# VH-VL binders against Chromophore lyase CpcT/CpeT (cpcT), part 6

Target 1, 201 residues: Chromophore lyase CpcT/CpeT (cpcT), of Paulinella chromatophora (Freshwater filose amoeba) (b1x536)
Amino acid sequence: MSASLSQLVHQLSARFNNQQQAFDNPPLYAHIVVNCRPLVHLLPGSLLIEQSYAMDPLKPYRIRVLRAQTRDEKLIIFSYSLSDEQKYWGSVYEPERMLKIEEKDLQAIEGCNYIVRKKNSNFIGEVEPGCRCLVDRKGVTTYIVSKFELTNKGEMRTLDRGHNPVTHEQLWGSLGGVFEFNRTTDFSKEIPYDWIEEWKK

## First folded at step 4 (VH-VL)

Design y19 (from v1 with light chain G54D; framework fv_sibeprenlimab)
Fold by ESMFold2-Fast, scan of step 4:
Structure y19 (fold): chain C 201 residues (1-201), chain A 120 residues (1-120), chain B 111 residues (1-111)
Amino acid sequence: as target 1 above (201 residues)
Amino acid sequence: QVQLVQSGAEVKKPGASVKVSCKASGYTFTSYDIHWVRQATGQGLEWMGWINPNSGNTNYAQKFQGRVTMTADKSISTVYMELSSLRSEDTAVYFCAREFWSGYEDFDYWGQGTLVTVSS
Amino acid sequence: EIVMTQSPATLSVSPGERATLSCRASQSVDDYGSSYLHWYQQKPGQAPRLLIYDASTRATGIPARFSGSGSRTEFTLTISSLQSEDFAVYYCQQYNNWPLTFGGGTKVEIK
């Protein structure tokens, strides 16, 4: 399964945007940029992810560190918050700042890990079961339902929804539409060839 | 309202090709994958393949590899399924279906079906 | 490919009674704590309609009398108090592996 881990990390290591979707559907979809860039100085599989509006790319509305690993022959992406998020805003565009992130800056977010399946040429991921990925949004605590699909054609689709922890009513996010992204920049070339070894898990 | 409307019934000779259309309305066409599923008279459902209308990316069941082609025309919100080298065993109702959750193949809306009859 | 077997092929039930439909997979359709199985209803001359997704979650607009249960290889669709509009053929579908496969169907008919 370590060959699949390497493929997953390479396919995640990119800048994605939904420009075409936003252009085709101006009132329905915001123009979003997702940068996912390898943190090669940290443990293998570590990525900095920034999600931002295309009009304000240096001030992400969400910044996380992801760590893709194989556990019991399964692909899992562990989610981490940064202790000082604003310090690293926009650092995905500035390798010198990005590479100052240290292990001690990472705080595991229990319940927010992604379980990933390889289905033919695609990777399909979803937040772990249990309704435990809690996020405060606009003063209200919600749990996240999050799904993504990566294709070997440079496509990524995502669906993020927030639900009431007690009633399970959807409080934010798309009611039916997925966000459709295309890879615009490839960061996979920054990954050292020996960073993810097929015989090491 | 969400609606998938398919083209009308077709009668074809063995060895011919058929192209069935599926026109989508009431939602953002490019945001949902479309699958094709067929059903022979009095029999069960058989999955044929999938298309992403935004990218044009496809995946076909091995049984239909080399005979099936799926395409999408964004300008008219229509997907097509073309099946070539028709045999009598291809006589079936062909359905298009929308996938609600990407990668989870939960088909929340279906076309009405297109009967394709292959006879000599 | 994963072979889906439904039983019985035909189930005769009176209105108001409980109907229990079985679906068996040739190998597990569970992965990562989830059961990758959906249920559909099909009436004569009509397209299928999604009833239950991910083994146990009712689709939007589906009445509470429909429920799904099971895991791994053994799944059940239950209709607790059968109404006249529920006489139809029911199909299970797995999505753990491609190709996607459906069961042969269970026809629920009037006794």
Scores: ipSAE 0.015, ipTM 0.589, lowest interface PAE 7.3, mean pLDDT 86

Design y20 (from v1 with light chain G54Y; framework fv_sibeprenlimab)
Fold by ESMFold2-Fast, scan of step 4:
Structure y20 (fold): chain C 201 residues (1-201), chain A 120 residues (1-120), chain B 111 residues (1-111)
Amino acid sequence: as target 1 above (201 residues)
Amino acid sequence: QVQLVQSGAEVKKPGASVKVSCKASGYTFTSYDIHWVRQATGQGLEWMGWINPNSGNTNYAQKFQGRVTMTADKSISTVYMELSSLRSEDTAVYFCAREFWSGYEDFDYWGQGTLVTVSS
Amino acid sequence: EIVMTQSPATLSVSPGERATLSCRASQSVDDYGSSYLHWYQQKPGQAPRLLIYYASTRATGIPARFSGSGSRTEFTLTISSLQSEDFAVYYCQQYNNWPLTFGGGTKVEIK
C-alpha cells in the first residue's frame, strides 16, 4: 500500500487548470485553478488545496487541508477546514505563509473524507457516503457529491455538486458535466523524503 | 436528448482497414469517455478500448493493441475507431458507448451499431 | 483478465413466470464496498440497454420487476413476472478491471 499512497500524494501535488475545457465551452465551464501543495512541516500526506477562478487566483472559493493516509488497507484522504480561512487565502503561492499553518488550525470535516481506489495507473476518489459532507456558503447549506480521477499523465477529472439536504435537489455544480484539468506545475518534488520513509515504515 | 449516431455498414476485403465514426449530441462531448465494443453474429460482446475525447488519451484491450486506433474530433463531436489488417473474424457489429465519467462507472448510452463485414 | 461466465445459456419461461439468471466472475469485481457489475438487455438488431449497475441499482426507466443481487464473484438478475417484451438476451459485464469483460449471455426465450 505504501507505494500506492506515495503515488497518490505525488499525483495530487500539482497546480491544475481547465483552461482548454473552459475556452472550448465557456457557457458551461468556468476557468478554474486548483492548487494542491505539500505542507511539509505537518504530518505525512498533508496538502493545502485551494480552488479559485483563474481571474481571481488569490481569492479561493474553497480552501482546505487534505491528509492522505492508508487506513485498514484503504486509501483515504481526510478533509480539514481552517479555523481562519481568509488568513491563508492565496498562501499556496507563498510557501513562507503556507508553512505558518499549524495542526491546531485544522478542524476535521466529518462526512467529507474521500475514499480512494487505485485502478491501474489511475486513482478514483469519492466523498464518503451518507450525504453528510455539508457546506454552508452565503447562508445556504448543501451536501456535496464530489468525485475525482487522477492519472499518471498529469490529468484530473472532477465532479462537484451541492444538493439540498432535505429535498436532495441539485442547488449548485456543473450542469455541463465533469471538469477536465491538466497539471501545469509539479509540486511533487517538494514531498519530503521522510514522508516516503514513514509510509514504508 | 443524448444521442450517439454511428456511420453506416462497411464491406471490406481481408487486409484492409475500416474506420467507424460515432457522432455525439445532446451533451458536452469532452466530458464523457467513449468505449468501443464489438459483437460477432450470434456471439457475445467484446470490449475493444476507450478514448477520453478531451485529452485524446486511449486504452486498448491487449488483443487489439497494434491494430486499433481511436481518435476524437472536437470540432464535430465525433470519435473514430479504426481497425487495420482486417481478418474474417473481425466481421461484427461495432458499437460506441458513453461512460458517465472516467472511473469505470457505467455505460449509459450506446450508438446503434455499425456492421463491418470482412469477406473476399 | 476477469472471465465472466453466465448460466444457463438458454432459459425457457412462460409469460408471468420468474426468471433467474446467474453471472460468475473468475475473481472479485468488488472494490471499497461497491460491486462493479452491470446487466444489459439486448434485443435482435438493437444495441444493449443498461438494466442494472453496481450489481443492484436499477437504471432510469427500468421496471421494478428487474432486480439484481450478489457481490464479489456471484451475481443474479431476477425478472419477477416476465412480460412479452422481456424475451431477449441478457449480458453481465464487470467494470472493475481492464480489460472490461462481458459474460457470454443468457437467452430468455418463450416456453
Scores: ipSAE 0.007, ipTM 0.546, lowest interface PAE 8.7, mean pLDDT 85

Design y21 (from v1 with light chain G54D T57N; framework fv_sibeprenlimab)
Fold by ESMFold2-Fast, scan of step 4:
Structure y21 (fold): chain C 201 residues (1-201), chain A 120 residues (1-120), chain B 111 residues (1-111)
Amino acid sequence: as target 1 above (201 residues)
Amino acid sequence: QVQLVQSGAEVKKPGASVKVSCKASGYTFTSYDIHWVRQATGQGLEWMGWINPNSGNTNYAQKFQGRVTMTADKSISTVYMELSSLRSEDTAVYFCAREFWSGYEDFDYWGQGTLVTVSS
Amino acid sequence: EIVMTQSPATLSVSPGERATLSCRASQSVDDYGSSYLHWYQQKPGQAPRLLIYDASNRATGIPARFSGSGSRTEFTLTISSLQSEDFAVYYCQQYNNWPLTFGGGTKVEIK
């Protein structure tokens, strides 16, 4: 469905937080802010994502560029790292800095694509479940188990875990269960009406 | 141009083993999981297991565990399915199938099938 | 294991008519908001062909007359205005749990 790519990008383009979940269960859930903002000067479907603790929103613990595309009639979100991540920390709050990100700054993260399925108005995505998305953390290699669900009501659920490739023991990530986010700001209005149309077939 | 080509028909005695091959071409062999599915004459489809050609990891249906072995040879882009201790009820067409997206188990390309006949 | 039951076993229809095929799972095949259910078409002497993935999405090259619907344990494949090439056996498959399991098939034949 050609309209599905546009819907996915619009639903992703928001600021989300899990304030209610974190305040109800502080020992199990950190208070997280996720900003996902369109990079309208780059190829259609490009988004800057910053994930940070609510107490320190300008210093993200994770910063990526995402690019949503249709491939063989399936929705995929490609993940890119920035060659100089620290230079762009907090830029999701400062459009002038955010718009300085160029294609040459993007480095593809192979094997960590999100494959996205649509069910009604919801989008369900997950990283390759074959234990092939390998990430190094503090000199230890883990494979990622990552899932998300987006609703058209501004809700997002995520699960993000790292496991030992040999023993499958969970080494990092969500211990209490799925994180539950709510949209607090809508960035979808920043998307040009014709931006994604160039990718429709 | 994606193609999975299987080895030819086999006739075996009860108690023997059979090894069926599935040669892949037209794509990056190590990037897609391969599953094996069998079908007895005039009957439905039965899943046997899968292999990750890159890691060599396998997962077999419990019914076949202990008598099925799946392997991959990266140098010739070929996966193998070996079934031991053959019984007459193992007479079937055996298919290899490519999983389009890892974890979705949606089989977008299939081999032509290999008929294995087990008779005394 | 999840048992998949298809009905009817045989469906006799005339060209141009609508065919409705049912698939029932012994337990829910839904997870994380999605239905982990595929449909395949198999013609005599051929390997199966993917028709519908994740209950309702048409695979590449599949005509619009094929549609899938349903959730949890009850699924339907609908073929509108049957063409001569649509007479085949149709299988549903779940992938919510291993082992992967297929239904017994529904044969769509000429009336």
Scores: ipSAE 0.006, ipTM 0.461, lowest interface PAE 10.0, mean pLDDT 84

Design y22 (from v1 with light chain T57Y; framework fv_sibeprenlimab)
Fold by ESMFold2-Fast, scan of step 4:
Structure y22 (fold): chain C 201 residues (1-201), chain A 120 residues (1-120), chain B 111 residues (1-111)
Amino acid sequence: as target 1 above (201 residues)
Amino acid sequence: QVQLVQSGAEVKKPGASVKVSCKASGYTFTSYDIHWVRQATGQGLEWMGWINPNSGNTNYAQKFQGRVTMTADKSISTVYMELSSLRSEDTAVYFCAREFWSGYEDFDYWGQGTLVTVSS
Amino acid sequence: EIVMTQSPATLSVSPGERATLSCRASQSVDDYGSSYLHWYQQKPGQAPRLLIYGASYRATGIPARFSGSGSRTEFTLTISSLQSEDFAVYYCQQYNNWPLTFGGGTKVEIK
């Protein structure tokens, strides 16, 4: 199991963008940048994730802390919000600011954890069942259906949809289908050896 | 109006190769994986392999490894399946199918099928 | 390789009657609480059509008379009141392990 956890965290630790997809399909796909970078000073598997429009990369529309772990023989990515999100906006580009994030700044987000399975060389993650991953968008509460697939070739596919909690009607989400990302910067070299040792225990 | 349109029927001699095409329309070609499944006359369905049309990555069933090649041409939204060293046992209808990322990886749309006949 | 076994090979039923089709896997097709088991309908000269995915979820446009159940290795497709357009061959398929495998099919025909 430790080898799969290590591989998952290495494959997540990157900057991804969908530049090619956005260039080919501008009416359907915005140009998005996803930065997922190890928080080396926190518990093993901790990553800062920022999602932003490529034209405004220092003002993410979503910022979270993720923590990849093995629990009950399952790969799970726990999701956390930051108590002061704006204080850390763009910090994924500035290691000294990013490394000031402390455990006390993290608030677990019930229902938004990803359950991850390994399929050959790929990882497939899905938000946990129960329709409990709630996101407010302009005063409207929705629950998220979210999936990702990571390959060992630096590719990532994502699908995000927001649904009405009462009617289950889709209120927002991808119009053309899944987003197709490619790794542009590798942050996996920042993963501490101490994390790898801990995962082998 | 998602459509997968396959090339027409082929007749080949034993030892030849056949290349079947599957042209996608009505969705973003690079966002969905394509699988190939064949069916001999009066028989069941047999999975051959899949291709990611964005990356070109493939995975083939062991039975066809070394004889099958799957490729994608993004400029014309078309996937190809080439099967070499044909034998009479390869006579079948060959289908392409789109994998829908529903969380269960089901095949939501299928091509109409291409009959490949291998005879002397 | 996971072997998928369907029974019966042929099922003869009258219109309006209930049809029950079985699919058995040689090993579990469940992963992380989900069943990667799908049902397809195929009529003569046509491509297969998705009916049920994830063992129990009906695909878009599929009538309520079709239902799926089961988990791990034992799965059932039920047609509660058979209509004339339901006479076809039905295949189960697993997507938990490579290579992907299909059952041998159950032909539903008029009694």
Scores: ipSAE 0.007, ipTM 0.568, lowest interface PAE 9.0, mean pLDDT 87

Design y23 (from v1 with light chain T57E; framework fv_sibeprenlimab)
Fold by ESMFold2-Fast, scan of step 4:
Structure y23 (fold): chain C 201 residues (1-201), chain A 120 residues (1-120), chain B 111 residues (1-111)
Amino acid sequence: as target 1 above (201 residues)
Amino acid sequence: QVQLVQSGAEVKKPGASVKVSCKASGYTFTSYDIHWVRQATGQGLEWMGWINPNSGNTNYAQKFQGRVTMTADKSISTVYMELSSLRSEDTAVYFCAREFWSGYEDFDYWGQGTLVTVSS
Amino acid sequence: EIVMTQSPATLSVSPGERATLSCRASQSVDDYGSSYLHWYQQKPGQAPRLLIYGASERATGIPARFSGSGSRTEFTLTISSLQSEDFAVYYCQQYNNWPLTFGGGTKVEIK
C-alpha cells in the first residue's frame, strides 16, 4: 500500500542516536549514530544508511544503500553494498558527496533484504528467512539475524546477531538486549514529491 | 533472574479507578515492551495494550481506549496500568508480560497477576 | 480483528496418552514464511507460561514432549506422553496483527 510505503520511508529518513542508553549502560552499549538519508536522485525509496560510533561519526563501521518498495502488496527493504565504500564514508553529512552515488555503484546483497510489516503506526522489519545474509567478520563467515522496529514518535529499536552457518550458534551480537535509538534530525522533508507521486500509481 | 512483580489485590466500587504496578528486574528495563492482559474469573485471556518503557509510547485495544492509561517510571523500573470508570465486568486478574524479540514477539515472562474486584 | 478459535474446549486424557489441541485463525497469521502464533500453558492460580513460539519453536526449558505445527490459519499443539504436571489450560495467541488476540483455551483434564 502506497500510504504505508510513504510512512515507512518517512520514519526511516532520520538521524538516530542511542545516547541515553549508552550513557546509562556504557559497558553493555556503545554510543552509536545511525544516519538514514534519502538519495533523491535515485529510484524512489533509495536511502543511504551509515552506522558509526558517535566518537568517530565520519568513519562508519557499516555503510549501505537501502531501497524500500512494495512487492506483491508487501513492504520490502532491498539491501545494496557500494563498490567503493570508503569513497562515500561520511557522505551522509555532505549532500553534495552523497548525491554522487550512482546506480552502477550498487551491488544487491542476496539474502539481506528486510521483510517489513506494519503494526498499527509502527513498522517491524526482519532480514529475510533462509539464513543467507552472510557477512565476513575477522576471517569468520556468519549469517546475520537482524530486526528493527520504527515508531511514529521517532524511536527505533534494533537487534543484530551473527550465527555460525553450519552449527547456528551465536558468534557475535547483542547479549545485553536491543539497541534503543531516538531520532535527533529529521531527513523526511528531503523526500521528493516525485517519489510520493510515483508511489500512488 | 528476570522477574516481573505486580502490586497486591484491590477492591474497588463501580466508577472508581485502579492503578496496578509491575516492577521489572533482571534485565535492561527500557529494552523490552510490556503488555497488559486481563482474565475474568473462569474466562480466557484478553489483551489490553502495550507500552514502550523507554519512550512512553502506548497502544491500547479499542475496547479500553479512553479508560486505560499505561505509564512507565524508569527510575524504579516499574510500569503502571490505570483503568478508570470501573464496572463489575472489569473484575479480573490483570497480568503484565514482557515482549521478547525472538523474531516472533512472544511473551517470555509474566507477572504473577493482580486481582481487581469491582463490587458495591 | 483476528478471531482465534480453539478446539476442543475440554480434552480428557489419561497420563501417558497423546493430547492434540487445535487452534484456528479467522485470517492468516503468517508473514513472509513466519507464523506469529504462540502457545501458553496456564495452571490454576498461576500466570501463563510460554511453551511454543512461532508455531513450532520450543521455549527455553520446555520438555521435548511438547511440539507445535501448522501455518497460516491452522495450528496444532501436541503433547506426546502426558505427564501429571501437564493438566492445565492451553491458549494460542496471534501477533501478526493488532489487536493481539488469544484463543478461548483448551482445558486438558484427567479422564
Scores: ipSAE 0.012, ipTM 0.594, lowest interface PAE 8.6, mean pLDDT 87

Design y24 (from v1 with light chain N96D; framework fv_sibeprenlimab)
Fold by ESMFold2-Fast, scan of step 4:
Structure y24 (fold): chain C 201 residues (1-201), chain A 120 residues (1-120), chain B 111 residues (1-111)
Amino acid sequence: as target 1 above (201 residues)
Amino acid sequence: QVQLVQSGAEVKKPGASVKVSCKASGYTFTSYDIHWVRQATGQGLEWMGWINPNSGNTNYAQKFQGRVTMTADKSISTVYMELSSLRSEDTAVYFCAREFWSGYEDFDYWGQGTLVTVSS
Amino acid sequence: EIVMTQSPATLSVSPGERATLSCRASQSVDDYGSSYLHWYQQKPGQAPRLLIYGASTRATGIPARFSGSGSRTEFTLTISSLQSEDFAVYYCQQYDNWPLTFGGGTKVEIK
């Protein structure tokens, strides 16, 4: 399991974009940048994730802290919100500011954790069951259906959809299918050796 | 051009081991995973397992667990598949195949195949 | 494991006619809106050749007469206007989960 957790965190620790997909299909796919960077001063597996439009990379439309761990022989990515999200917007580009995030700033988001399995050379993650990962989008509350696939070749696929909590009708999300990202910057070298040692215990 | 070249035919007795090689050329060896698939005479294709030639990570079909070992030698861009405790039902053509990073993990190039005959 | 079932086992077709081959999975092979289902062609004495990947995308160099469709558990390979070089065995394969599995094959032969 230790090797799988380490591999997962290394594959997540990157800047991804869907530039090729967006340029080929502008009516269906926005140009998105996803930054996922180790928070080396926090507990092992802690990552800051920012999702932004490429045209405005310092103002993410979503910012979270993720924490990858093994629990009961399962790979899980725990999701946390920041008490003051706007204070840390764009900090993924500024290590000094990013490293000011403290444990006390994190609020666990019930229902939004990812259950991850290893499939071939890939990791497949899906938000936990129960339709409990609630997100407000444009003044409407929806529950998220979210999946991702990471490959050992620097690729990431995502599928994010928001559904009406009562009718289960899809209210937002990609109509063209999955978003296809490619790694552009590798942050995995920032992963502390002491995290790897801790994961072996 | 991408090419996978396998070692020649083998004849083995029951209980022996066989080691088949697959030499890659025309691409970056460590960037693509290699799978092994076998085919008994007149029968269908059967997946045996996978190796990442960069990391050395492997995954084997349960049917072959404990009998198959896959390895890679980066210095000569060669993958090996060793099958032990051979039985007559292991008589088959063994293929190596390259997994393409299309996002669908399809097998875009195949070796020519190696016939392994197990007979007493 | 996911069991792949192909039908018919043998299909007899005249040149110029249309061939339709079926592949069924015991469980969905779709993930993230994509189908991890591939089609291969194999001629006697040769290694398999990739025809279609992701259920519907033609591999490089594959003629337009080959088309794939389907999702989840039901997949079809269609060969329009069969040519003499198309008489072969065709295999479907899933890559959604380990172990990877192939169908038993459909032999397309001359009527």
Scores: ipSAE 0.006, ipTM 0.478, lowest interface PAE 11.6, mean pLDDT 86

Design y25 (from v1 with light chain N97D; framework fv_sibeprenlimab)
Fold by ESMFold2-Fast, scan of step 4:
Structure y25 (fold): chain C 201 residues (1-201), chain A 120 residues (1-120), chain B 111 residues (1-111)
Amino acid sequence: as target 1 above (201 residues)
Amino acid sequence: QVQLVQSGAEVKKPGASVKVSCKASGYTFTSYDIHWVRQATGQGLEWMGWINPNSGNTNYAQKFQGRVTMTADKSISTVYMELSSLRSEDTAVYFCAREFWSGYEDFDYWGQGTLVTVSS
Amino acid sequence: EIVMTQSPATLSVSPGERATLSCRASQSVDDYGSSYLHWYQQKPGQAPRLLIYGASTRATGIPARFSGSGSRTEFTLTISSLQSEDFAVYYCQQYNDWPLTFGGGTKVEIK
């Protein structure tokens, strides 16, 4: 299982963008950059993720901390919010700012953890069941349906949608559905050997 | 509007290879995986494998490993399934099917099927 | 691999009657509360058609008389008031693990 956890964290540790998809289909897909970078000073598997429009990469529309772990022989990515997220906007490009994030700044997001399945060399993750990953938007509470697939060839597919908790009607999210990303920068070299060692215990 | 259109029926001799095509339209070709499923006359459905049209990554059922090759041509939104070293037991209708990548990875659209007959 | 077993192999039903089809998996097809089990209908000379996904959710355009239930290893497809167009072969399929596997099918025929 430690080998699978290590592979998952290595495949996540990258900058991704959907430039080709966006330019081929401009009305359906925004041009998005996703940076997922190891927080080497925190517990093993900790990653800062920033999602931003390519036109404004230093001002993410979403910033989170993720922590990949093995639990009951399953791969899980725990989701955390930051107590002051705007303070860390763009820090994924500036390691000294990113490394100021402390454990005490993290708040677990109830119901928003990803359960990850390994299918050969690919990882398929989805938000845990129960429709409990709640996000308030403009006074309306929605639950998130979120999925990703990672390949060992530097590709990532994602789907993010918000649904009404009562009616299950989709209220926001991808019009075209799946976003198709390709890795442009590899952050996996930053993964500490200490993490690899800990995962083998 | 979503359609998967397959190539026409083929008759092959034992030992030959066959290449079946599946042309996608009405959606973003690279965003959905394509599976291949075959059905021998009077028999059930048998999964053969899967291809990601964006990456070209494939995964084949062990029974077909070494004989099957799946490829994708993004320029014409077409997936191919090539089966080599054909035997009479390979006589079947071959279907392509799209995986809907949303909640449960169901096969929401299927091609019409291609009959491949292997006879001497 | 996960072996999918359907029963009965053939079910004879009169129009207007209820048909109940069973599908059993050799190991759980659930992952953290979600069932990766789907039902397909196939008529002679046609491709399979998605009926139910995730054990219990009807696909778009599928009539309300079709319903699915079950979890883990035991699943049921029910047709509450069988119509003439419902005579077909029905397959269950799991997508919890590779290789993907289908049941042997249940043929619903007119009594």
Scores: ipSAE 0.012, ipTM 0.587, lowest interface PAE 8.8, mean pLDDT 87

Design y26 (from v1 with light chain N97Y; framework fv_sibeprenlimab)
Fold by ESMFold2-Fast, scan of step 4:
Structure y26 (fold): chain C 201 residues (1-201), chain A 120 residues (1-120), chain B 111 residues (1-111)
Amino acid sequence: as target 1 above (201 residues)
Amino acid sequence: QVQLVQSGAEVKKPGASVKVSCKASGYTFTSYDIHWVRQATGQGLEWMGWINPNSGNTNYAQKFQGRVTMTADKSISTVYMELSSLRSEDTAVYFCAREFWSGYEDFDYWGQGTLVTVSS
Amino acid sequence: EIVMTQSPATLSVSPGERATLSCRASQSVDDYGSSYLHWYQQKPGQAPRLLIYGASTRATGIPARFSGSGSRTEFTLTISSLQSEDFAVYYCQQYNYWPLTFGGGTKVEIK
């Protein structure tokens, strides 16, 4: 389960969609687009992620900055919110606007970091333990259970569920709601050859 | 209801190949990974490998690398495990098992097992 | 590969008594504060059944008399009041490292 930071960042740097899954099972799966694009002007491993319905790709239902790093030989993806999220909606499609994001715009989201393990050629990540990744959805506070698997063949599986912080009852997300994504655009070529260094300090 | 139904018992001679099937029903076939585990008569469990039925990606235990092949057919929700160059030591019950999520290997549903007997 | 050692190999218990089964890993199976260990029950002629996952969480439908504990290299499965249906072989499994490895099993039989 040795991990490569550069490999993880390259595999994340893509536009993914679940078109095949949505077409095969339209009552069960919404057609979702996930854009994860390198913020090469920021600290290494920084990515802008936008998740949106395919019918409205410029208005994401979720926008965040992710930062993949190695800590004590372990892979962690740190999660950040933007101080003005709506200002950057759809910017993943507009590099000039996306590259105006500054370090000072980032606010760490405690409890929402992904712990990533490498299993053979795949990366498997899940939100850190403690049930502390809180999100407000339509006036209701939930904690998120979020998992992903990335393959070196451009595939991504995700599971997102929201739970009641007190009772742990699932409040949103499907029990069978594993989404199956395929890479449609490769953003990894935007990563400078010297941006990611896997040397320990 | 979730079910994994395996093909029937096989008797093979040394050097032959065997292909065991595992048909899934009662859930979305492509959302769950399938592992193969074998058990020789009166002995413990031995993990053989894993397949993602959506992508076709596989991971085999090194001991079986080069003579095991796992495949999936989405059209009939069936996973196959083929083991070649059979020896008497391969006589065992072969199980398929469903894993909800990669990296957890919590086998929540198992096939009934397929007895493969290798003898001359 | 991680070696999983279970003890005792055979445990003779009367119905209503407590059974304690041990599982030892050759190195820590913990990572990020979690123990990557499962317990399975297998009755003769049947496939194994998931009993406990993550060292201490009961699987769906598993009675409260089953409990798991432990961390790092030392794990315990406890059956607080054995019933006739509990006579079986129990296996521990680590999933922190590939290949996945199982213990040799503990057979719980009637005294």
Scores: ipSAE 0.014, ipTM 0.554, lowest interface PAE 8.0, mean pLDDT 85

